# Ledger of designs, part 259: miniprotein binders against b1l550

Target 1, 279 residues: b1l550
Amino acid sequence: MRLPEELLERARDIHSEAPSHRIKLDRVGSFGLKVPVEFKGFLLLAEADVWVSLPEGRRGVDLSRQVEAIYELSNPPKDPFSLCREAAISLLEKLNYADSSGVSIRFDAPLQDGESLKYYGVEISSIASDEIINKIRVEILGMTACPCTAELIRAYKSSEIAATHTQRSLGILEVSTKAEHPDPDKLASIIERAMSSPLRTYTKRPDEGGLVIRSLSNARLAEDVVREMIHLFLEEFGHLPEDTHILAAVRSMESVHMHDIYAERSFSLDEIRKEISSH
Below, E stands for the ipSAE of ESMFold2; O stands for the ipSAE of OpenDDE; V2 stands for 0.75 times the mean of E and O plus 0.25 times the DockQ between their complexes.

## First folded at step 20 (miniprotein)

Design zb6 (at its last look DockQ between E and O 0.97; V2 from the best seeds 0.81)
Fold by ESMFold2, look of step 20:
Structure zb6 (fold): chain B 279 residues (1-279), chain A 97 residues (1-97)
Amino acid sequence: as target 1 above (279 residues)
Amino acid sequence: SEEELERLADEFRELAERLGYDEIEVTREGDRFTVEAERNGVRIRIEVEVNGKEIRITVTIEKDGRRIRFMYVITDPEKLEKYLEEIERIIKLFLGE
């Protein structure tokens, strides 16, 4: 049953009233929306959050209008990055009482892995006010091999064993910039290339042997994985605005310990270039 | 090059024309040009700077006292058309179209 439209003229518009306590709110919105997106030929079901700021003189947000804003732009499904940027701007224009708006979109991005696919995590956001700030976070698993144990075993006088412990490590790159979102595949590639070896969906025995040899031949401390991620990032994305902010991190699930190792560095492009040039 | 800058300036002039803008000002300053126009209270300013293969685009839209500014730093020429279409869609949002 649909209620008569004329009731709208008799009912109070609660949202446009002034509240009892005139306090601005930073984020009022709808979280956990399911949104179809098209990424590199794949139709994916993403999760999205949308919000706007609420001035002290307005009691509530027109929540249905903000949900409509993103769904109007997502039909037909399109590139999640364009959707994120356009939706943030659309929210700010359509809800003209807000001084800022935001959209976040989360999905698992497919990567070709031989004859199969693997996935990595992507979360993007766009926050619009007088300017727009675009963020992307990419997370992907790789393999690391410990160089400290490798050196100890090499130094063992009677040993002919080429060995060390290997483990899965989660690499993270997070980029906040005034420019458009960086390509997530390039960020994922940077993370994987910084590791001792990529992880595969499956391998046959000869390919598995090669993967293990690769990881042992490229043993790296978690600290050096982070340093390599930064180096590779600067090569690929040094063109971004100078105030672009990056977080590079690794969480290594050490196979010989009950706990994880964590390393990270945050920097702006301007700051890291000055740091490097000071030596 | 001069030819690349002129081609880009023509593309942005045509973008503004497609959006219904009638008085379009294009100003050149070396390797940079600016497209300015106003229609129905929606003022746009598109600043484009070309440095080698890098194209930097800054868009400013003003409506009802509100200003929003966003940018693109394009190093892959295949992405230029995608972002031009995005800019056009965003301006249409402000025009109510």
Scores: ipSAE 0.734, ipTM 0.906, lowest interface PAE 1.3, mean pLDDT 89
Fold by OpenDDE base, look of step 20:
Structure zb6 (fold): chain B 279 residues (1-279), chain A 97 residues (1-97)
Amino acid sequence: as target 1 above (279 residues)
Amino acid sequence: SEEELERLADEFRELAERLGYDEIEVTREGDRFTVEAERNGVRIRIEVEVNGKEIRITVTIEKDGRRIRFMYVITDPEKLEKYLEEIERIIKLFLGE
């Protein structure tokens, strides 16, 4: 049943009324939207959040306009980065009472692994105000081997490749920049290269054995992984603005403990450069 | 290269022309140029800086007292066309196209 449009003339515009309490809200929007995106030739259904700020003098946000803004831009499906940036800007333009807007898009990104596919988690965000800040978070699993146990075993039994415990580790790179979103595949590659070895979706026995041997020969602490991620990031993305913020982290699902090992570093590009140059 | 800068300037001028801007001002300062134009109360300023293989594009759009600025840092020339198209789409949003 559709109500007569004439009723709109009689009804108060609740959203435009003054609130009972004049308080600005930072984010009001729709969370958990599903939007199609095109990524590396794949059509993916991504999860999206859209929001705007609400001034103190307005009771509510026009949520329908927010939803309309992102879906207009998502047809036909486009790359999620452009969609994110354009949608954030569109929200700000369409909702003129807002001083800021934001869009977040989440999906699993396909990554080629021989004849099969791996994946990594991606969260893309754009926040628009007087300036636009783009944020990307990439999460990918790898494998780490413990160098400490390896050294103890080596000392006990003279072997070229010492046995050690291995575990699945989640690497995280989060970048916030005034530039466009960094390439997520490059970020994922940095994380994988920082690990003892990558994971594989499909392995034959020789490949699996090789993967384990690689890990044992490249044993790394969680701390080593984070430092390596930062180092590799600087090599690939050193051209980004100096105020670019970086979070590098690893969560290791330690196989000898009931708990995880976590390490992180959060700094601006400028701060990291200064620190490295001082040594 | 100087030739590259000139080509970029022409591309951004053409972009403004395609968007229906009549009064386009292009200013060059060393390895930088700025394209400024106004149409129907939508003012655009595009600043381009070339540093070696790096192209920095800063776009500022002003409409109804609002200002928005966004930036691209391009190291791969193949991405330039993509971002030009994006910039065009964004400006169209403000023009109501």
Scores: ipSAE 0.770, ipTM 0.913, lowest interface PAE 0.7, mean pLDDT 92
ESMFold2 (binder alone), look of step 20: mean pLDDT 84; pTM 0.854

Design zb7 (at its last look DockQ between E and O 0.97; V2 from the best seeds 0.80)
Fold by ESMFold2, look of step 20:
Structure zb7 (fold): chain B 279 residues (1-279), chain A 97 residues (1-97)
Amino acid sequence: as target 1 above (279 residues)
Amino acid sequence: SPEELERLADEFRELAERLGYDEIEVTREGDRFTVEAERNGVRIRIEVTVNGREIRITVTIEKDGRRIRFMYVITDPEKLEKYLEEIERIIKLFLGE
């Protein structure tokens, strides 16, 4: 049943009224939207959140206009990064009473893996006010091989075995910057290259053997993976604004333990450069 | 190079012209140029700096006393057209078009 449009003339505009309690709100929005995006030729269904700030003098947010803003920009489906930045700015323009707006978009990014596919996690956000701050978090699994066990086995003078434990490790890069979102494939590549080897969707036995041998040749502590991620990030993205903030982390699902290990470093580009230059 | 900077300045002038701006002011200082224009109460300022392979673009849009500023740091020249199209779409949002 659709109500008569004539009622709009008689009804109060509840949203534009002053509230009973004049308290500013930081985030008022619509969360868990499903939005189509186009990523590298794939049509994906992403999850999105949209919000704006609400000044103390305004009772409510025009929630339909929030949803309208992102859906208008998502048809036809387009690059999720452009969508995120444009939607954040559109929200601020459309909801002119807000001091700030925000959009987050989450999806699994496909990667070509030989004749197959694999995926990694992406979450992006854009927060707009008098400036825009763009954030991207990339998570991808790789393989790590323990150098401590490898060295003990190598040093064992009565043994002809070359071995160590290997495990899945989750690598994380999170970047917050005033510039556009970094390319997620480059971030995923940095994470994978920092590990002992990438994971594959499937392998034949000779290829599997090669993967393991490669991992032994690149045995790394979780701490070393984080350091390598930072090194590779600076090579690829050292051009970003100096106040760009990065979090590099690894959660390793150690195959010989009942628990995971975790290593993390956060820094700004200007901070890390000073640190490296002091040596 | 000076030729690359002039080509970029022409691209941004054309962008503003496509959006209906006239009296577009372009100011150049070395490896930097600024494009400024105003139409229908929407003022734009686009500052572009070229440093080697790096193109830095800072866009400021002002409407009704509100200012928003955003930037791109482009190291892949293939992405320039994509971001020019994005900038154009964002300015159109403010123009109400």
Scores: ipSAE 0.722, ipTM 0.904, lowest interface PAE 1.3, mean pLDDT 89
Fold by OpenDDE base, look of step 20:
Structure zb7 (fold): chain B 279 residues (1-279), chain A 97 residues (1-97)
Amino acid sequence: as target 1 above (279 residues)
Amino acid sequence: SPEELERLADEFRELAERLGYDEIEVTREGDRFTVEAERNGVRIRIEVTVNGREIRITVTIEKDGRRIRFMYVITDPEKLEKYLEEIERIIKLFLGE
């Protein structure tokens, strides 16, 4: 049932009214939208959040216009990075009372693993105001082997490849920059290379054995993983603006403990370069 | 290279022309150029700097007293066309097209 349009002439525009309390809101929008995106030849259904700021003199946001903005841009499906940036800008243009806007898009990104697929988690964001800041968070699982236990076992039984406990570890890279979003596959690759070994979706037993041996031969602390991630990031993405902010983190689901081991470093490119150059 | 910079300047001028801008000013300064134009109250400024293989593009759009700035840092030339198309789409949003 559609109400008569003539009712709009008699109805108050509630959104444009002054609020009872004149307070600016930072984010008002629709969360948990589903939008199609094209990524590496895959058509994916991503989750999206869209929002704008609300000035103190306006009671509410035109939410329908926000939803319209992102769906207009998502048909036909396009890459999620362009969609994110364009939608953030479109929101500001369409909702002229807002001084800032934002879009966040989340999906699992496919990653080729031989004849199969593995994946990593992606969250892409763009925040628009006088400037646009692009943010990307990549999460991918890998494997770590403990060097401390390996050293103890080596000392005890003199083995070339010492046994040690291994565990699944989640690596995280979050980048906020005034440039376009960094390549998520490259970020995922950095995380995988920083760990003892990558995970595989499908392995035959010989391959699995090889993967474990590789891990044992490349034993790393959680701290080592984070430092390696930072090192590799600087090599690949050192061209980004100096004010680019990075979070590098790892959560190791330790197999000998009931709890996880966590390590992180937050920094700007400028800060970390100064730190490394001072040594 | 200087030749690459000139080519880029031409591409961005052509972009402005395609967008219906008739008063386009292109200024070259060393390793950078700027394209400035105005149409129907939508002012655009595109600054491009070439440093080796790195192309930095900064786009500023001004409309109705509002300014928005965004940037690309391109190290892979294959991405240039993609971002040119994106910039074009973004400017069209402001032009109401």
Scores: ipSAE 0.768, ipTM 0.913, lowest interface PAE 0.7, mean pLDDT 92
ESMFold2 (binder alone), look of step 20: mean pLDDT 85; pTM 0.870

Design zb8 (at its last look DockQ between E and O 0.96; V2 from the best seeds 0.79)
Fold by OpenDDE base, look of step 20:
Structure zb8 (fold): chain B 279 residues (1-279), chain A 97 residues (1-97)
Amino acid sequence: as target 1 above (279 residues)
Amino acid sequence: SEEELERLADEIRELAERLGYDEIEVTREGDRFTIEAERNGVRIRIEVTVNGREIRITVTIEKDGRRIRFMYVITDPEKLEKYLEEIERIIKMFLGE
């Protein structure tokens, strides 16, 4: 049932009214939208959040216009990076009372693993105001082997490849930059290379054995993983603006403990370069 | 290269022309080209620098007292066309197209 349009002439525009309390809101929008995106030849259904700021003199946001903005741009499906940036800008253009906007898009990104697929988690965001800041968060699982236990076992039984406990570890890279979003596959690769070994979706037993041996031969602390991630990031993405902000983190689901081991470093490119050059 | 910078500046000028801008000013300051144009109250400023294999494009759009600035740092030339198309779409949004 559609109400008569003539009712609009008699109805108050609630959104444009002054609020009871004149307070600006930072983010008002629709969360948990589903939007199609094209990523590496895959058509994916992504989760999206869209929002704008609300000035103190306006009671509410035109939410329908926000939803319209992102869906207009998502048909036909396009890459999520362009969609994110364009939608953030479109929101500001369409909602002239807003001084800032934002879009966040989340999905599992496919990653080729031989004849199979593995994946990493990705969240792409763009925040628009006078400037646009692009943010990307990549999360991918890998494997770590403990060097401390390996050293103890080596000392005890003199083995070339010492046994040690291994665990699944989640690596995280979050990048905020005034440039376009960094390549998520490259970020995922950095995380995997920083760990003892990658995970595989499908392995035959010989391959599995090889993967474990590789891990044991490349034992790393959680701290080592984070430092390696930072090192590799600087090599790959050192061209980004100096004010680019990075979070590098790892959460190791330790197999000998009931709790996880966590390590992180937050930094700007300028800051970390100065730190490394001072040594 | 300098030739690449000039070519890119020309391409951006042509983009502005395609978008119906008739008053286009191109200026060079050292290793930077700036393309400025105005149409129907939508002012665009596109700055381009080439440093080695890196192309930096900074776009500023001004309309009705609002300014929006965004940037691309392109190290893969294959992405250049993609981002130029994106810039075009963004400018069209402000033009109402």
Scores: ipSAE 0.765, ipTM 0.910, lowest interface PAE 0.6, mean pLDDT 92
Fold by ESMFold2, look of step 20:
Structure zb8 (fold): chain B 279 residues (1-279), chain A 97 residues (1-97)
Amino acid sequence: as target 1 above (279 residues)
Amino acid sequence: SEEELERLADEIRELAERLGYDEIEVTREGDRFTIEAERNGVRIRIEVTVNGREIRITVTIEKDGRRIRFMYVITDPEKLEKYLEEIERIIKMFLGE
């Protein structure tokens, strides 16, 4: 049953009233929305959060208008990056009482892996106010091989045994910039290239052996992986605005340890360039 | 190049014309141009710089005292049309179609 539309004119607009306690809120929104997106020809189901700021003098947010902002733009399904940026701006325009708006979108991105696909995690956001800040976080698994153990084994049985422990490691790049979102595939590639070897969806025995040999040839500490990620990032994305902020990190699930190893560095492009130029 | 800058300036002028803007002011200074226009209380300013294959576009939209600024740093020329279409859709939001 649909109620008569004319009731809208007679009912109090509860949301526009002043609240009993005049306290502004930073984020009021709808979280966990399921939205379709189109990414590189794939139709993916993404999860989205939308929000706006709420001034102290306004009791509530027009929740249906929030959902409309992203729903209108997601039908038909389109590129998640355009959707994220446009939805953040649409929220700010539609909800004129807000000082800021935000949208986040999460999905698993397909990546070519020989004859098959593998997936890596992507989360993007856009925060709009006087300016728009676009953020992307990419997480992808790779393989690392420990150089310390490799050297110890080499010293014990030089060239007779080439061995070390290998493990899955989670690489993370997070970029916050006023430019458009960086290409997630390029970020994922940077992470994989910084590791000892990529992980594959599947391998046959000869290919599996080659993967292990490659990892031994590129044995790296977690610290070295982070440094290499930064180096490769600067080569690919040094053109971004100087105030672009980056976090590069690795969490290594060490196969011979009861605990994980973690390394990270955050920096702005301006900051890291000064650091490098001082050497 | 200057040829690329001229083509891009024409494309953005046409974008503004499609949105119904008139009295479009175009200012050029070397490798940079700026397009400014106002219609129905929606003021736009689009600054473009070309440096080699890198195209930087900064868009400022002003309506009812609210100002928003966003930018693109385009290194892949195939993406230019996509981002110009996005810019057009965003400006249209403020115009109310």
Scores: ipSAE 0.710, ipTM 0.900, lowest interface PAE 1.4, mean pLDDT 88
ESMFold2 (binder alone), look of step 20: mean pLDDT 84; pTM 0.852

Design zb9 (at its last look DockQ between E and O 0.96; V2 from the best seeds 0.81)
Fold by OpenDDE base, look of step 20:
Structure zb9 (fold): chain B 279 residues (1-279), chain A 97 residues (1-97)
Amino acid sequence: as target 1 above (279 residues)
Amino acid sequence: SEEELERLADEFRELAERLGYDEIEVTREGDRFTVEAERNGVRIRIEVEVNGKEIRIVVTIEKDGRRIRFMYVITDPEKLEKYLEEIERIIKMFLGE
């Protein structure tokens, strides 16, 4: 049943009324939208959040306009980065009472692994105000081997490749920049290269054995992984603005413990450069 | 290169022309140029800096007292066309197109 449009003339515009309490809200919007995106030739259904700020003098946000803004831009499906940036800007244009807007898009990104596919988690965000800040978070699983146990075993039994415990580790890179979103595949590659070895979706026995041997020969602490991620990041993305913020982290699902090992570093690009140069 | 900068300037001028801007001002300062134009109360400023293989593009759009600025840092020339198209779409949003 559709109500007569004439009723709109009689009804108060609740959203435009003054609130009972004049308080600005930072984010008001729709969370958990599903939007199609095109990524590396794949059509993916991504999860999206859209929001705007609400001034103190307005009771509510026009939520329908927010939803319209992102869906207009998502047809036909486009890359999620452009969609994110354009949608954030569109929100500000369409909702003129807002001084800031934001869009977040989440999906599993396909990554080629021989004849099969791996994946990494990606969250893309754009926050628009007087300036636009783009944020990307990439998460990918790898494998780490413990160098400490390896050293103990080596000391006990002379072997070229010492046995050690291995575990699945989640690497995380989060970048916030005034530039466009960094390439997520490059970020994923940095994380994988920082690990003892990558994971594989499909392995034959020789491949699996090789993967384990690689890990044992490249044993790394969680701390080593984070430092390596930062180092590799600087090599690939050193051209980004100096005020670019970086979070590098690893969560290791330690196989000898009931708990995880976590390490992180959060700094601006300029701060990291200064620190490395001082050494 | 100087030739690259000139080509970029022309591309951004053409972009403004396609968007229906009549009064386009292009100013060059060393390895930088600025394209400024106004149409129907929508003012655009595009600043481009070339440093080696790196192209920095800063776009500022002003409408009804609001200012929005966004940036691209391009190291791969193949991405330039993509971002030009994006910039065009964004400006069109403000123009109501």
Scores: ipSAE 0.797, ipTM 0.924, lowest interface PAE 0.6, mean pLDDT 92
Fold by ESMFold2, look of step 20:
Structure zb9 (fold): chain B 279 residues (1-279), chain A 97 residues (1-97)
Amino acid sequence: as target 1 above (279 residues)
Amino acid sequence: SEEELERLADEFRELAERLGYDEIEVTREGDRFTVEAERNGVRIRIEVEVNGKEIRIVVTIEKDGRRIRFMYVITDPEKLEKYLEEIERIIKMFLGE
């Protein structure tokens, strides 16, 4: 049953009232929305959060207008990055009492892996106020090979054995910028190239052997994986605004240990360029 | 580059025209141009700078005392049309259409 619209004239507009306690709220929104997105020809089901700020003089947020911003834009499905930026702006325009808005979108991105696919994690957000700040986090697994153990085994059996422990390592790049979101495939590529070798969906024995040989010839400490990520990031994205903030990290799931190893560095482009140029 | 800058200026003028702007001011200074227009209380300012393959676009929209500014730093020319379409959709939001 649909109620008569005439009742809207008689009912209190609870959300526009002043609250009993005049306290500003930073994020009021709807979380865990399912939205369709189109990414590289794939139709994916993404998860989204939407929110706005709420001034101290307003009791509540009109939830339907808040949700409209992303659902109207997501039908038909489109690129998740455009959707994220446009929805954040739409929220701010639709809810004129808010001084800021935000949208986040999460999905697993397909990546070509020979004749098959593999996936990596993507989370993006856009925060709109008088400016827009766009953030992307990419997480992808790769393989690392320990250089310290490789050297010990070489010394023990002098040139006859090339061996070390290898393990899956999770690489992380997170970028916050005023420019458009960086391409997630390029971020994933940076992470994989910083590792000793990529992980594959499947391999036949000659290909598997090749990956292991590549990993041994490119053995790296977790610390150096992070340093390589930073180097490669600067080559690809050094054009971004100087106040762009980056986090580069790796979590190594060490195959011969009961625990993981973690390394990270956060920086702005301005900061890291000054640091490098001082050496 | 100089001829490409003029082509880009024409593209943004046409974008504003498609959105119904009729008094469009385009100014050029060296490697950059600015498109300014106002329609029904929605003022737009689009600043574009070209440096080699890099195209930097800054869009400012003003409506009812609210100002929003966003930017693109395009290094892949294939993305230009996609971002022009995005800019057009965003301005349309403010026009209420």
Scores: ipSAE 0.728, ipTM 0.909, lowest interface PAE 1.3, mean pLDDT 89
ESMFold2 (binder alone), look of step 20: mean pLDDT 85; pTM 0.862

Design zc1 (at its last look DockQ between E and O 0.98; V2 from the best seeds 0.85)
Fold by ESMFold2, look of step 20:
Structure zc1 (fold): chain B 279 residues (1-279), chain A 89 residues (1-89)
Amino acid sequence: as target 1 above (279 residues)
Amino acid sequence: SEFTVEAEINGVRIRIEVTVNGREIRITVTIEKDGRRIRFMYVITDPEKLSKYLEEIERIIKLFGVDPEEVKRLIEEVRRLIEEILERL
């Protein structure tokens, strides 16, 4: 049943009232929305969260306006990064009582893998106030090979045996910047290149053997992977604003252990340049 | 090389600051309406993406409820000035 429109003239506007307890709220919004996006020719159904701040003197947020705003911008489907930045600004402009707004969008990004596909995880956000802060997190699996075990096996019987344990490792790059979101494919490439070898959806046996041999020739500790990720990131994205913040991390699912190990480094571009220039 | 373009459209003040250094283009946009200011930027190192981000800037400015044809002219002027600088390189 649709109610008569004239009731809007008689009903209290509950949202604009003052609350019983005048307490500012940092994030009030709609979480878990499904929005269509277009990424590299793929039409994807992404998950989105939208929110605004709520001042202490306002009882509620116009939630339907928030949802309407992002869906209007997502039709027709477009690039998720543009959608994220535009929606954050739109929310702040349209909900003028808010000091800040935010949007996050999550999706699996497709990657070509020979004649098949694989994917990596992407989460982006844009937080708007007097400035806009754009954050992107990329997660992709790769293969690492242990250099310590490889050296021990090489030393056994003077080294015609090339072997070590290999495992899946999850590489993570998270970037927070005033500039536009970095290209996720470049971030994923940095992570994969820092590892011993990429993972494949499938391989034929000669290719599989080659992949394993390649990983042994490129054996790396988790710590080395993080350092290499930072080096490659600076080559590709050293142009970003100096206060850009990065987290580089690896979670290694060690094949010979019951537990994972983790290595990470966070830094600003200004910070890491001072550190490097001291050597 | 650098330039600034300013406009006021329907009571909204817009400033676009551009710096071109080699092939790197930095664009900073400041929009002020009703005493509220918002600032955002782009650091473009791939010239193929210039058009994409200028179109995004146009869409963002239009969110403030201003005459879309004046916004289009503003963005076209910015594009012309950038392309003129890049043509000399």
Scores: ipSAE 0.774, ipTM 0.928, lowest interface PAE 1.0, mean pLDDT 89
Fold by OpenDDE base, look of step 20:
Structure zc1 (fold): chain B 279 residues (1-279), chain A 89 residues (1-89)
Amino acid sequence: as target 1 above (279 residues)
Amino acid sequence: SEFTVEAEINGVRIRIEVTVNGREIRITVTIEKDGRRIRFMYVITDPEKLSKYLEEIERIIKLFGVDPEEVKRLIEEVRRLIEEILERL
């Protein structure tokens, strides 16, 4: 049943009324939307959040306009990065009482692994005000081998390849920049290269053996992984604005402990360059 | 090399600032409408992506209700100027 549109003329506009308490809200919107996106030839159903700020003099946000903004831009499906940026701007234009807007889009990105697929997690966002800030978070699993145990075993038994415990580790790169979102495949590659070895969805026996040998030959602490991620990031993305902010982190699901090992560094490009140049 | 293209279309002021340093193209877009300003930036290191981002800028400007043909002309001018710079390098 659709109510007569004539009722809109008789009804108070609740959203435009003054609130009982004049307080600005930072974010009001719709969370958990599903939007189609095109990524690397795949049509994916991504999760999306859309929001705007609400001034102190307005009771509510026009939520329907927010939903319309992102879905209008989602047909036909496009790359999620363009969608994110365009939608954030569209929200500000359509909701002129807002001084800021934001869009977040989440999906699993396919990554080719021989004849199979692996994946990494992606969360992208754009926050618009007088300026637009773009944020991307990439998470991908890899494998680490412990150098400390390897050294102990080497000392105990002379072997060319020292045995050690291995575990899955989650690598994280989060980048906030005034430029466009960095390439997620490049970020994922940096994380994988910073670990002892990548994971594989499908391996033949010789390939599996080679993967393990590579890991053992490239044993790294969680701390080593983070430092390597930062190093590789600077090589690939050093062209980004100096005020670009980065979080590099790893969570190692240690096989010899009941708990995880975590390491991180947060920095701006300007800050980290000064730090490295001082050494 | 750097240049700035400015236009006013239907009361919307658009500024596109471009800096080319080698193969790096930095594009800063400023849109002003009804006393509001929005600024966003691209840093393009792969020239093959230039068309993609110019098309995005075109779409973004159209969100402000400006004449599509005027926007198209503006973006084509920016493209031409960038290509002229790249050919000289």
Scores: ipSAE 0.832, ipTM 0.941, lowest interface PAE 0.6, mean pLDDT 93
ESMFold2 (binder alone), look of step 20: mean pLDDT 86; pTM 0.850

